Miniprotein binders against q9h3h3. Designs and how they scored, part 195

Target 1, 235 residues: q9h3h3
Amino acid sequence: EDGFTAEHLAAEAMAADMDPWLVFDARTTPATELDAWLAKYPPSQVTRYGDPGSPNSEPVGWIAVYGQGYSPNSGDVQGLQAAWEALQTSGRPITPGTLRQLAITHHVLSGKWLMHLAPGFKLDHAWAGIARAVVEGQLQVAKVSPRAKEGGRQVICVYTDDFTDRLGVLEADSAIRAAGIKCLLTYKPDVYTYLGIYRANRWHLCPTLYESRFQLGGSARGSRVLDRANNVELT
Key: E = the ipSAE of ESMFold2; O = the ipSAE of OpenDDE; V2 = 0.75 times the mean of E and O plus 0.25 times the DockQ between their complexes.

## First folded at step 13 (miniprotein)

Design GH4 (at its last look DockQ between E and O 0.86; V2 from the best seeds 0.85)
Fold by ESMFold2, look of step 13:
Structure GH4 (fold): chain B 235 residues (1-235), chain A 102 residues (1-102)
Amino acid sequence: as target 1 above (235 residues)
Amino acid sequence: DPEEVEKLLEKLLKLIERAARRALEAIERGDKDEVKWLLIKARIILYILKELVTDPELRKKVEEVLEKLRKAIKALEEGNLEEVKKILEEILEEIKELIKEL
């Protein structure tokens, strides 16, 4: 009965975006330095606001790893937002198809696999595996939230370039599973984030496009991936 | 739950204020890319805020801020940083008043 949980989480994520990030950038940093960096900044120990005894003395919004081929390409977000506002006043129906078309038209195609884990060894191990996959080139870019003051679950975001490229999204899922991650993954295209559209929206849109569940006997890498919009298994 | 909504509204308004202050600082450094992304974030926050507000008077004030933000974004695209700064200062003042009225 907390219909605004997504909005609170979105607000916290946007606040974190505005604070400094801890970044391992494989484009400018040798891969041999990764293990030391991971040991210095485990996400369960890096604190959001720089608590005493933590590795960071200042606030940290996100911990991130950029792969060798990482090239930021958010597309035409301002044009997307303007077109969205015009669409709402036009009287035309707002459907998943119109959101997809807006994203394509404005080249706002990125999206992310999300996982939520409690602080501790499991989180730090999962992050380390994903960070290595990014530096080795199986994934392009990922980030993880730091530990909040009150604790609670933290989030790892693994980005892909194009949510309409189902093969690419599935390959990212496989790389995540190869890092030993067995928890539920959900996939959200960035277009929904840039338009402020979350689960309990008045258009009844579903911002979670794909779900991935680990299971023995599943398809590649042991995943069962569901297309939430069409209720169709992709694997 | 009206109490939860009011807390969320205040949080969102304070985030807009923070984004606007950061954008003003970025203008002083000449960092146009940071200004652009801060304005995009403020626009997202205003979308969320607009959907949460039920009071017609407050909704109208939120829409007025969004219109000013659209003008700031256009001014930034045209390279008119002085106009962006002027509009951001107006947005900050309106946001501070909205926070007080909660």
Scores: ipSAE 0.840, ipTM 0.930, lowest interface PAE 0.6, mean pLDDT 90
Fold by OpenDDE base, look of step 13:
Structure GH4 (fold): chain B 235 residues (1-235), chain A 102 residues (1-102)
Amino acid sequence: as target 1 above (235 residues)
Amino acid sequence: DPEEVEKLLEKLLKLIERAARRALEAIERGDKDEVKWLLIKARIILYILKELVTDPELRKKVEEVLEKLRKAIKALEEGNLEEVKKILEEILEEIKELIKEL
């Protein structure tokens, strides 16, 4: 994706964040209802704007599943943004290490594994596997984008609480792979999103920290995870 | 493509407008948490907008909106919802003007 495509996707994500969400909350809804909910709202059929014949009549920004251990604590995002603006004004060098330190200081540590899938059975199956893993407590929270009018790829986001916890990031990758997902995964800290940092930024910061590639055989995790910042395999 | 950039700029400005309007509605409902999150989102959109804008005059106007947004955030933290409302109304006017200048 070119830089301009990333900003377009960002704008669409921000628009989606402001529209109603379809949520299955495992804290308040019995796990036995998950299959009926998945059948009612398959991501390939739920439309972004509530098109005629879709399961939704109204706009839907995201379809989400919250696990039993889900906490919506995002840290001090306002303080993070203020510190970021002050840093820009200071003219000090901005590095990935600078952003990591800002994230730690303001407790903005959430991140997500991302996968892009074409609408259809493979997407719905992948989402069902992820949703089950969330309800079973292997993952904390996930969301999927609804179907766009243009029929473009949909994104599944699987969150982790701390992008600095390498083990937690790798455990989430393992849970995603155990759910049967074989596509490329990319991991992005939310700090980059909160600061408006995408691929084509003037600081040359890469918002993708990790890549996971499915591997047939060998590793117990079923994937190879690359640290993109250091160009080192973690698995 | 300059035309594609312009369309994206317009989309981003309209998203700020939407966030500001929803924040005003949230103030009337007494939902301070929703206001906070909408201001955070507006700030993100303004960051994206600032990076895309190459015109110095338009960039300056985006920075002015960012400064107003900082004041609104401060007012929200102080519990001064009337000041937040006032600033959001000013932001809406500025954003409408920016959309007309595209």
Scores: ipSAE 0.864, ipTM 0.941, lowest interface PAE 0.5, mean pLDDT 92
ESMFold2 (binder alone), look of step 13: mean pLDDT 87; pTM 0.852
ESMFold2, look of step 14: ipSAE 0.827; ipTM 0.921
ESMFold2 (binder alone), look of step 14: mean pLDDT 87; pTM 0.852
OpenDDE base, look of step 14: ipSAE 0.864; ipTM 0.941

Design GH5 (at its last look DockQ between E and O 0.81; V2 from the best seeds 0.83)
Fold by OpenDDE base, look of step 13:
Structure GH5 (fold): chain B 235 residues (1-235), chain A 102 residues (1-102)
Amino acid sequence: as target 1 above (235 residues)
Amino acid sequence: DPEEVEKLLEKLLKLIERAARRALEAIERGDKDEVKWLLIKARIILYILKQLVTDPELRKKAEEVLEKLRKAIKALEEGNLEEVKKILEEILEEIKELIKEL
């Protein structure tokens, strides 16, 4: 994806974040209701703007599942943004290490595994597997984008609490693979999102920290995880 | 494509407008957390916009809106919701003008 496409997707994500979400919250809803909820709101059929004949009549930004251990902790995002603006004004060099340090300093450590899937059975099946893993406590929180009018790929986001915790990031990859997902995964820290840093940015920062590729007959994890910053395989 | 960039810029400006309007509504509901998040989102949108904008004048105006957002965040932290409201109304007017200039 070129820089312009990434910025378009970012704008759509920001728009979606402001629209109502369809949420299954395992903290308040019995796990036994998950299957009925998944059947009611399959992500391939839920439409972004509530198209006629869709399960939703109103706009939906995201479909999300919250695990029992889910606690929304975003850290000091405002302080992070202020420090980022001051850093830009200072003219100091901006590196991946600089952003990592900013994230640590402001406790903005969340990140997500991303997968892109075409609308249809494979997407709905993948989402059901992820949603179950969240409700079962293998994952903390996940969301999926609703179907767009153009029929483009939908994204599933699976969050982790700390992108600096390599083990936690790898455990989430393992849980995603255990849910039967075989597509390419990319891991992005939320700090890049909060600072408006996407592909082809002027600082040449790569917002993708890790890449996971499915491997048949490989390691116990069923994937190979590449550290994109260091170009090193972690598995 | 300059036309595609312009359409994206318009979309981003309209998203800032939406965020500011929703923040005003959140103030009236007493939902400070929603206000905070909407201000954060508006700031992100402006970061994206600044990366797309090549025009120095539009970039300057975007920086002015960012400065107003900083003031609004500070006012929110101080519990001065009237000042937050005032600044958001100013932002709405500035964004309206920017959309007309595209």
Scores: ipSAE 0.848, ipTM 0.934, lowest interface PAE 0.5, mean pLDDT 92
Fold by ESMFold2, look of step 13:
Structure GH5 (fold): chain B 235 residues (1-235), chain A 102 residues (1-102)
Amino acid sequence: as target 1 above (235 residues)
Amino acid sequence: DPEEVEKLLEKLLKLIERAARRALEAIERGDKDEVKWLLIKARIILYILKQLVTDPELRKKAEEVLEKLRKAIKALEEGNLEEVKKILEEILEEIKELIKEL
């Protein structure tokens, strides 16, 4: 029935990227202003297209927080895309190892932890915790989708610099859990996004590299992290 | 479902059109970084579109637009903004025709 859900979500993300963003940039805005900003723009109330009565009067694609140390470095995305196009002509099989090698070769190493929450207090609370972790330096950059007209779940993305650096990915997971987040987290390297490879794709690739599940009691990190590519537990 | 595919294809083509128009506006401001990222985004949208396309003629035309995007990126790296603008205008015209042909 909804066989094209991944493609519709991808299209919506591309549209959102091109609409205005609401950004708290700790590099230029005092940290003491964060709480007021969060109260003004809770993600459950910021509307995608600027509905009457919402805090935003114009469309909003994303709500984002940039940390004081945020220095964007996407790598050689143009070279990555060129190599990808050439590869599809070559007859060589496309596997998860192919994508990993392309990302490494072109230094497109960033990725993100993802969580999906229904609109409401839990979403706004989770976002506030993530935003504070970013401004305090435990995380570098995060974004959250605004409320869609029909409702539905919203997504928080928490970025890391290098998906091959397991320690860095695990440290971000730990910072997210320290903010009180207990839901399932999935990790997607940005190489999949730059190549248009979403949940359903013709190569049957799985864009989710890691999964994090909160464990009740015990661990200081509070989660169990599975490497789905190699079927090994990292924690 | 052919009707759902056509709606999604039209949506993707309109997004490419929007990215190209935004890139032309960025050229007017001299913002080469924004032009670069809009060209990258247009390529991503075309990758998604190509995964959906079963019509060989539409697939061929999508590949032609990708080739133009490769040339635009090369022109941008060489600092030839006039050539980037020319290519973007060609892409816009082709995309408008593709939307009509759906």
Scores: ipSAE 0.842, ipTM 0.929, lowest interface PAE 0.6, mean pLDDT 89
ESMFold2 (binder alone), look of step 13: mean pLDDT 86; pTM 0.841

Design GH6 (at its last look DockQ between E and O 0.80; V2 from the best seeds 0.75)
Fold by ESMFold2, look of step 13:
Structure GH6 (fold): chain B 235 residues (1-235), chain A 102 residues (1-102)
Amino acid sequence: as target 1 above (235 residues)
Amino acid sequence: DPEEVEELLEKLLKLIERAARRALEAIERGDKDEVKWLLIKARIILYILKRLVTDPELRKKAEEVLEKLRKAIKALEEGNLEEVKKILEEILEEIKELIKEL
């Protein structure tokens, strides 16, 4: 029950970050090539280390799609990290408000919707829908993990520019749902990632800011989005 | 579980070593953006490692590596790639020593 699981997952993600990525970059690649690329590199078939029979012969850390309007801007991450280190010396208490203020001050505002799916058709179909949404301009950037040999769940990350812009975050949720995705989504601001703060941290911080559940309700259809920090429904 | 912690510490130390080696390769290509991101990742890994360490001597050495990362980032901002390379080589040597001490 959660014996260093978060730390092992973080280590695996850092290792993947440093391996080669398979990227469809709409800024330099025609949109008409997307379907062939998706068919060649389905995430359920692309293996982490280039297993025999895989479409990839080399290790792959992530499979990613960059939209035509994607302009990477992580903000002042070095300044964020320096300020964080100074705070831990200062004796000032560390709260969710502390992290929010650090992120705002250093303009490290990006975050991501996450979904976890088993390898297979549902994963490949979900990824294809998200990749098309990115190339068509409804989303800016997304990535998906490759397949591990022992059939663990894979993760799709859909990035947004500003976790404090609730309308922008909800628009991304809507674009994900319009791609036909109905599973649970959780939202994590990147500030937590850059400071290495995960679940089961010693400050009892909750890195999941929003949660989205799809409902086919009698009176309303669509996402039901909860703000986990304030325990209030946004929809 | 002390065995699980030691395994995780070794894994984290090897990731820092890998980030430092990759940063040295990026310096040789003149890719300052890649160096910056590798140093950021090394800092993240070190934050996680430092929180797991209970031994005071190991914690002190982890803090010394973090200080070297701060200096490397400052040198990178100043465009002093020779200093960044020197610091990264020192970090690699310290990380190899720490792995053996496990």
Scores: ipSAE 0.822, ipTM 0.919, lowest interface PAE 0.7, mean pLDDT 89
Fold by OpenDDE base, look of step 13:
Structure GH6 (fold): chain B 235 residues (1-235), chain A 102 residues (1-102)
Amino acid sequence: as target 1 above (235 residues)
Amino acid sequence: DPEEVEELLEKLLKLIERAARRALEAIERGDKDEVKWLLIKARIILYILKRLVTDPELRKKAEEVLEKLRKAIKALEEGNLEEVKKILEEILEEIKELIKEL
């Protein structure tokens, strides 16, 4: 994806975040209702703008599942953004280490595993597996994009509380793999999103910290996780 | 394609307008957390916009709106909702003008 496509996708993500969400909250809803909710709102059929014949009549930005331990603490995003603006004005070099330090200083540590899947049974099955893992407490929170009019790939996002906690990031990968997901995963810290840093940015920052590839046999985790910044395998 | 960039710029400006309007509604509901979130989101949208903008004048205007959003967040933290409302109304006017200039 070129820089323009990445910015267009970012704009669409920002639009989606402002539209209504379909949420299953395990803190307030019995786990026994999950299967009925998944059947009512399969991601491949829920449409972004509430198209005729879709399960939703109104626009839906995201479909989400919140686990029992979910806390919507994003840290000091305001302070992070102010520090980022000051850093840009200073003319100081901006590195991945600089952003990591900003994230730590402002406690903006959330990140997510991303997977892209075509609309259909495989997507809905993957989402059901993730949603179950969230409700069972193996994962804290996940969301999936609704179906676009163009029929493009949908994205599932699985969040972790701290992108600097390698063990937590790897545990989430393991839980995703245990849910039967075999596609490529990429891990992105939310700090890059909060600062509008996408692919092909002027600072040459890569917003993807980790990649997970499914591996048949050998590792107990069923995946190989690559640290992209250091080009080192973590598993 | 310049036309595609212009379309995306318009979309981004309309998203800022939507965020500012929703923030005004959230103020009336007393939902300070929603206000803060919308202001932060508007800043992210402006960061995206600034990446696309090559025109120095439009870039300057975007930076002015960013500064207003910073002031609005500060006013919100201070509990000065009237100042937040005032700044958001100013932002809406500026964004409306920017959309007309595209």
Scores: ipSAE 0.644, ipTM 0.863, lowest interface PAE 0.8, mean pLDDT 90
ESMFold2 (binder alone), look of step 13: mean pLDDT 85; pTM 0.832

Design GH7 (at its last look DockQ between E and O 0.79; V2 from the best seeds 0.83)
Fold by ESMFold2, look of step 13:
Structure GH7 (fold): chain B 235 residues (1-235), chain A 102 residues (1-102)
Amino acid sequence: as target 1 above (235 residues)
Amino acid sequence: DPEEVEKLLEKLLKLIERAARRALEAIERGDKDEVKYLLIKARIILYILKELVTDPELRKKAEEVLEKLRKAIKALEEGNLEEVKKILEEILEEIKELIKEL
């Protein structure tokens, strides 16, 4: 009966998108200031609405770090959305290949590795490692949700610029693991987000394209990455 | 659970309202990039809402709002900010009415 967990999370993410963000932007801020910024704004202590005892007095939607080489390009999202609306009235089948082609045609190619962690030291430590990897140039952009009053897990999103570039996606996974991250990672192309497509969708699409599981030994990347759509191991 | 669905629908409608209000503020500043960003957000929220709704009346109204968003985007591309403002004000009125009808 509770098939709406993804929809609630999506609604909260949309709300957060429209609130102020706390951003460390390496394009305009010296890297030597990062450690002080991380100490001031640990994600386990930054509150969604500025609760008593938090470092922020105003609402915070996201905490983000932009790398020095970060050049945002969301692509033709308006055209993507228009084509999606037209496709739904056409009677043509909607498949993973259809979504991939829409994303390619409209250059909406970004995606993100996701990890979910409980509030506390492990979350703050993971975020600090990711943030350093971004500022050092191993990753391009990442964000983390602040602490919600109700509690629950928080999410770190690590973006890549092209979900069709498997090498780039795998390099991002490797950089995340090099930062000491051992939890399950899932990868979602942004095309699904822009079209409002989540796990319980009526087209039976799988918005999680890749899944990464940490390996205790063996792999140079420290993980095993599975292509969820084709049930094929990439590593 | 009908109560949980109704709460989620109300939340989504309020988010569309918020996006539309912020888009109107962005029009007053002449910030066409922010207007475009907010129209994209409103469309995403409507996609989510449309998949949840079972009431044919609400679904029809959601589709009408999507049509208005398409017209607003066309007007924005043509540089006609007054038309975008007019359409957004109509969307706001419709969304406020939908919230009351829940």
Scores: ipSAE 0.823, ipTM 0.922, lowest interface PAE 0.6, mean pLDDT 89
Fold by OpenDDE base, look of step 13:
Formats: structure tokens, sequence, C-alpha cells
Structure GH7 (fold): chain B 235 residues (1-235), chain A 102 residues (1-102)
């Protein structure tokens, strides 16, 4: 994706974050209601702005599922942003290691596996598999973007609590693969999002830490996970 | 494409405007968590905007809005909601002016 496209997607994500969400919360809603909820709000049919004939009449930013163990602890994001601005003003070199240290210092450790899918059955099926894995406790939280007017790809985000915990990141990949997802996955720490760091940034920081490719007959995990920062396979 | 960049800049500015307006509404509801959330979002949008902007004057104005957001966050942490409200109103006026200059 071109750097400019990434910024457009970022702007749209920020807009979506400010609109109402359709949420299934497994902490308050019985798991037995998940299938009815998925049938009511298939992500391929839920429209971003509540188009006529869609399941939603009003704008929807995200469709999300919260697991029983989900805690909305994002750490000290404000402190992180303040430290980031001070760092920029200092003129000190900014590296991936600098961002990792900032994230650790401010406890902003969340990250997400991302997958992009065209609207339709494959997307809805993928989302249903992920949503079930969240409700069953294999994953903590996931969200999917609603259908845009332009019919572009929708994104599913599957979160992990700590991008520095390689095992936790790999376990989430395994759970996603177990849900039947075979597409390319990319893992991005939320620290990059909170600091407005996308592809083609002036610091040449890559916001993608890991890439997962599905592998037939491969490792017990059914995927190859590449550490992009070190160019090393983790699996 | 300069025209595409301008459209994106306008979109980002309108998102800041939306965040600031919603934050004012959240203050009136006593929802400090929503205010905090929206201020964080506005800050992210400004980071994106600053990376896109090549005009030094527009960049300077974006930095000024960021400074106001820092003050608003501090005021929020101190429980001074009136100061937060005042700063957000100032941000809205500045953003409105920036949109007109595009």
Amino acid sequence: as target 1 above (235 residues)
Amino acid sequence: DPEEVEKLLEKLLKLIERAARRALEAIERGDKDEVKYLLIKARIILYILKELVTDPELRKKAEEVLEKLRKAIKALEEGNLEEVKKILEEILEEIKELIKEL
C-alpha cells in the first residue's frame, strides 16, 4: 500500500473510532446469543454510514467482540504521546528500539493481527470464526470494519495484550489459523497508531513487526511467522 | 497529487473539529473518559496531519493546536473542566480558520 493510501486508511480508522460500535460483549451476553448476533450483523452487510437496506440505519465505526477476559487497559497513552513529542523536539535519533522502550515505559503494549478481506461470504465466515474464538476464550478481543460504499476490502483486527510477548503473539496467530483463516496476516503494535506512525513515515519506521503466512503441511501452527525487524522466521 | 493531499488535509481537520465538538458534549455529560479518548484521537490526527503538511505555516498552526491539546489534557487531569472547555473552543476556531485557508 502506497504511503498516501495508508494515511487515508488511518483517517478512516480514526473516523470509525469516533462513530458508534456494534459490540457483542461476552462478559454480559450469553455465548448462545453469538450466532444470532452474527446473523443479524454480518460485516459484509453492515454499512459504514447506514445505507438503506443495511442491518444498521445509523453509522457504524466498527463491529467488535469482547471476550470474557477482555480489559480495556491501553496504558498511559497520554504520557506516551507527551514523551513522543518531547523526543521529536529533542532531535534525538528515533529507532524501532526507541518506540519499543517508549511503549514499555508507558505500558502501551497492545498490538493486533490484521487481515484484509473482500466483502462477502469469506469475510463473514472469517469473522464468525474469529468471534467464536473470542467468545470461547482463545482470543481476547477482535473488531471488523463495516462495508464501505466503495466496496473496498474490510479489515479484521485481532488484539493481543503485549506485542513484546512473542509467545502471546504466536498463540494468537495459531488461534486465528485454527479458526480457518488462511490469508496473510500482519501484526502491528498500537504504539505506532497512537503516535501517528504509518508506512512511509519520515523516520523510516516499519509499523509491521510480524507477518504470518499460511502453510499447508507445515508446522503444528499452520503458519510461518516472520519477524520483519530482524528478518527472522519465528516458527 | 496536491489536490488529493488537500482533500485528505481537509478530512483530517474536519475529524479534529468533530473530536473537539464531541469532547465538549462529553464535558457537559460529565464523561471524562470520553473526553480523554477524544483528545488522544485529536492528537493522533494532528500527528498524521503534520507528516502530510509541507507548508511551514500550516505545520506551525498544527503545532499550536497540539500545544493547546497538551494544555487541555493537563487541565483535564487537574479536573479543571472549564479550562478544557475553553481550550477546545479555541481549537475549534483555529481548525475552522485552517479549513477556510485550504
Scores: ipSAE 0.868, ipTM 0.939, lowest interface PAE 0.5, mean pLDDT 92
ESMFold2 (binder alone), look of step 13: mean pLDDT 86; pTM 0.845

Design GH8 (at its last look DockQ between E and O 0.88; V2 from the best seeds 0.86)
Fold by ESMFold2, look of step 13:
Order: sequence, then C-alpha cells, then structure tokens
Structure GH8 (fold): chain B 235 residues (1-235), chain A 102 residues (1-102)
Amino acid sequence: as target 1 above (235 residues)
Amino acid sequence: DPEEVEKLLEKLLKLIERMARRALEAIERGDKDEVKYLLIKARIILYILKELVTDPELRKKVEEVLEKLRKAIKALEEGNLEEVKKILEEILEEIKELIKEL
C-alpha cells in the first residue's frame, strides 16, 4: 500500500526539474523544425537517465515545447509562501477559499491539465499533437516526462496562465481534445504545488480543481468537465 | 508504513541537499534568479517534510532548517548574497547530518 503516492511523484518531478530539459522553443526556433525535433525525441524513447542507445546519452528531466506567446509568470511565490506560513500560525480555518484568495492576492494563478499515458505510439502521438497545438498558438506551453527505468506511465502537463479564468481553462481543454486526446484530464492550480499540498493533506483540500472526460455528446468542446471543488458540472 | 515514510524522507532531504549545492554554485556566478528559483523549490520540500515527520526531535530539526531557509530568502530579497551563502552552507551541513541520522 502506498498512501504517499502523490508525495513520491512530487519528489520525482522536483528531481526532474533540476536535470537538463529538451526544449523546443518556438520563440527562437522556426516552426518548420518541429516535426524533425519530434521524430528525434519521442517521449517513449527519451530516457530519464540517459541509457546508451537512447536518443539522449545524458539525463533528461523533461521534454518541453514553448509557444510563440509563452511568457512565464509565476507571480509572487515568495510572498505567497510567507503569507501561507503566517496563516497557519493565525489559527484561522484553512479552506479552498483560503487557497484561492492567497493565489489571487499574490498573483500565483497558473495551473495545468494533466494526462497519464503508457509508453508507446499512443503517448508519442498524443505528445506530437499537443506540441503542434503549442507551436500553432492554441496552447502556450507543455511538457512530458521521459521514459522511466521500469517504463511506467508518463505524464503530459499542459499549462494555463490563470485558473480563475474558467473560460481560458476550458478553452485549453478544448484545444487538447481537438488534438485527438480522449483520456481523462485533471486540472491542478500551481498554488497547491508551491505550498506542498497534495492529496493526503491535513486540511482535506482537493488539489484537483477540474476533471475532464471525453464525451461525443458533450459540450462544444467535446468534454464533460466536472468542478471537483464545488461538485458541479460545467458542461 | 514506516519504511516507506523513511524512504520518502531520505529522498526529500537529498533533494534539499542538491538544491542547496546548486544555489551555492549560482551565488558563485551571481545568478540571483537561479538562487531565488532554488530557494523557492527548497521551501516547498521543507513544507512537505514538515507535514510528514511526526518524531518530535526530527520535527524540531526540520523546523530549524525551514527557519534558516526563510532567513536566506529574506537575505536574498535584500540583496545580501554573502548572508545567503553563509546560511546555505549552514543548511547544507544540517541536511547532511539529518540524512545520516535516518
């Protein structure tokens, strides 16, 4: 049994953050080079630690694509963290509304749609579709994990710049679906990550804000999206 | 599962050690943005550690490291890189001792 799966995955992701990344940056690289880059670095073949015979001979933490309009803005994370510490000593209740207000006050508004896929053609095809959507401007930035030692499931993260902009988050969901992605998507605001809050937390907070399931008979976006915090369907 | 928690604690402590070492290298280059990035990340790991540890002696040491990290971040905001370096060296030594005590 593993009651700390989210914490272990977080630790692995933070270790990966510190290793070199393979990046296609549309801000400095012509879009015509994308297909060759995708063929060179399929995520099912890029290895986490640089095995001989893989496309990479050295460790790779993430494979990423930055869109032409990508403008990184983490917000006031240091202020967020300080306010979080002060809040905990205040004795005030900590609720989802508390986290939302901290994020708004400190402009830490980014979040991400997540999908998990096994290594192979399906993963590589999904990543290629996402990467093209980023370079074409329908999405701003995405990353995918490389193949792990034992070849477990890999994750694609598709970022949005404001989790409080519900229409913008739903537009990103639609762009992901338009790329042919049919698997379950979950959306997590980055505020939870910056405060180290995962599923098994003492405040019973739910870090997953939205859940998207593909439906042919769904809304115009082709998804049925559930707001997990308020238990209401948005579509 | 105590064995699973111990493995997670060791992994998290080693990540802080790695981040502290890289932040010291970044100070050598004068790269304040990278130092800031690494200190923010280390702070996240300390939050995770704080919520996982239940042993009072270990918890006290984790809180002491978190306090030092907060002071390092404040020194960085004030532009005092010499103070940041001094505190990071103290954090690194504390983390190495915590790993050995596991």
Scores: ipSAE 0.826, ipTM 0.924, lowest interface PAE 0.6, mean pLDDT 89
Fold by OpenDDE base, look of step 13:
Structure GH8 (fold): chain B 235 residues (1-235), chain A 102 residues (1-102)
Amino acid sequence: as target 1 above (235 residues)
Amino acid sequence: DPEEVEKLLEKLLKLIERMARRALEAIERGDKDEVKYLLIKARIILYILKELVTDPELRKKVEEVLEKLRKAIKALEEGNLEEVKKILEEILEEIKELIKEL
């Protein structure tokens, strides 16, 4: 990834957050309507800016699915940011442990599994599998980026409530693998996003805590999960 | 590539401008939650900008905008929407100036 690719992707994600979302909310919409919704808005065809001939005429930031148990709780993000700024001013050492403690203190514990896929059938199939897993209650919430004009890879984000709950993170990986997804997954806590911490940062913090690789004939989970901070396999 | 960095800086500054404008509109609608959300996002962009900017003068200006944003957040917490509005208007002016200096 070229030096500023992460920051470019962050800028695009933040811009996308401001545009309208296409949402399937399982709390208000019958699960029986999911297949029709997926057919109407395949991620490979939904365009970021509502290009002619796309299913959307208006800009779409994200396509999302909310599960029955989904509760948007981001914690005290403002308090987290204030504490982060105070920490920087203090000149105290900043470590992954420091960020973990800040996240716990301010209850900013959400994280996400990320996968990058080229536009097309594989992306749409992966998204349909994830969306079904969310509606069935195996996952809580997921979103996918729409197709960009320049093409490129689209991202699927699958959220977990607590990046410090290793079991919950691994269960989400298992659910993603059960949906038939075989690509590389990376897990990133949202605390790093809220603090503007990407790959190239002055503190040398790695925002990716876990990597999941698909494994044929391996454990019941169908993946090998690496803790990147400790360089230890969890599965 | 300096040109690539400049384009990214411009993109980030334009995002802050858009967020500040939308926050002003949200104030007029009485949507405090949207204002809070946009201020959080603007703060993230300013963190990214602070990491990308190597020029000391430009870095100082980014820090000044960040300080104004802190004041706006405090004013929002205090329920002083007029002060939030005033600060956001100041931020918009500063961001426009920064975009012109790129």
Scores: ipSAE 0.876, ipTM 0.945, lowest interface PAE 0.4, mean pLDDT 93
ESMFold2 (binder alone), look of step 13: mean pLDDT 87; pTM 0.853

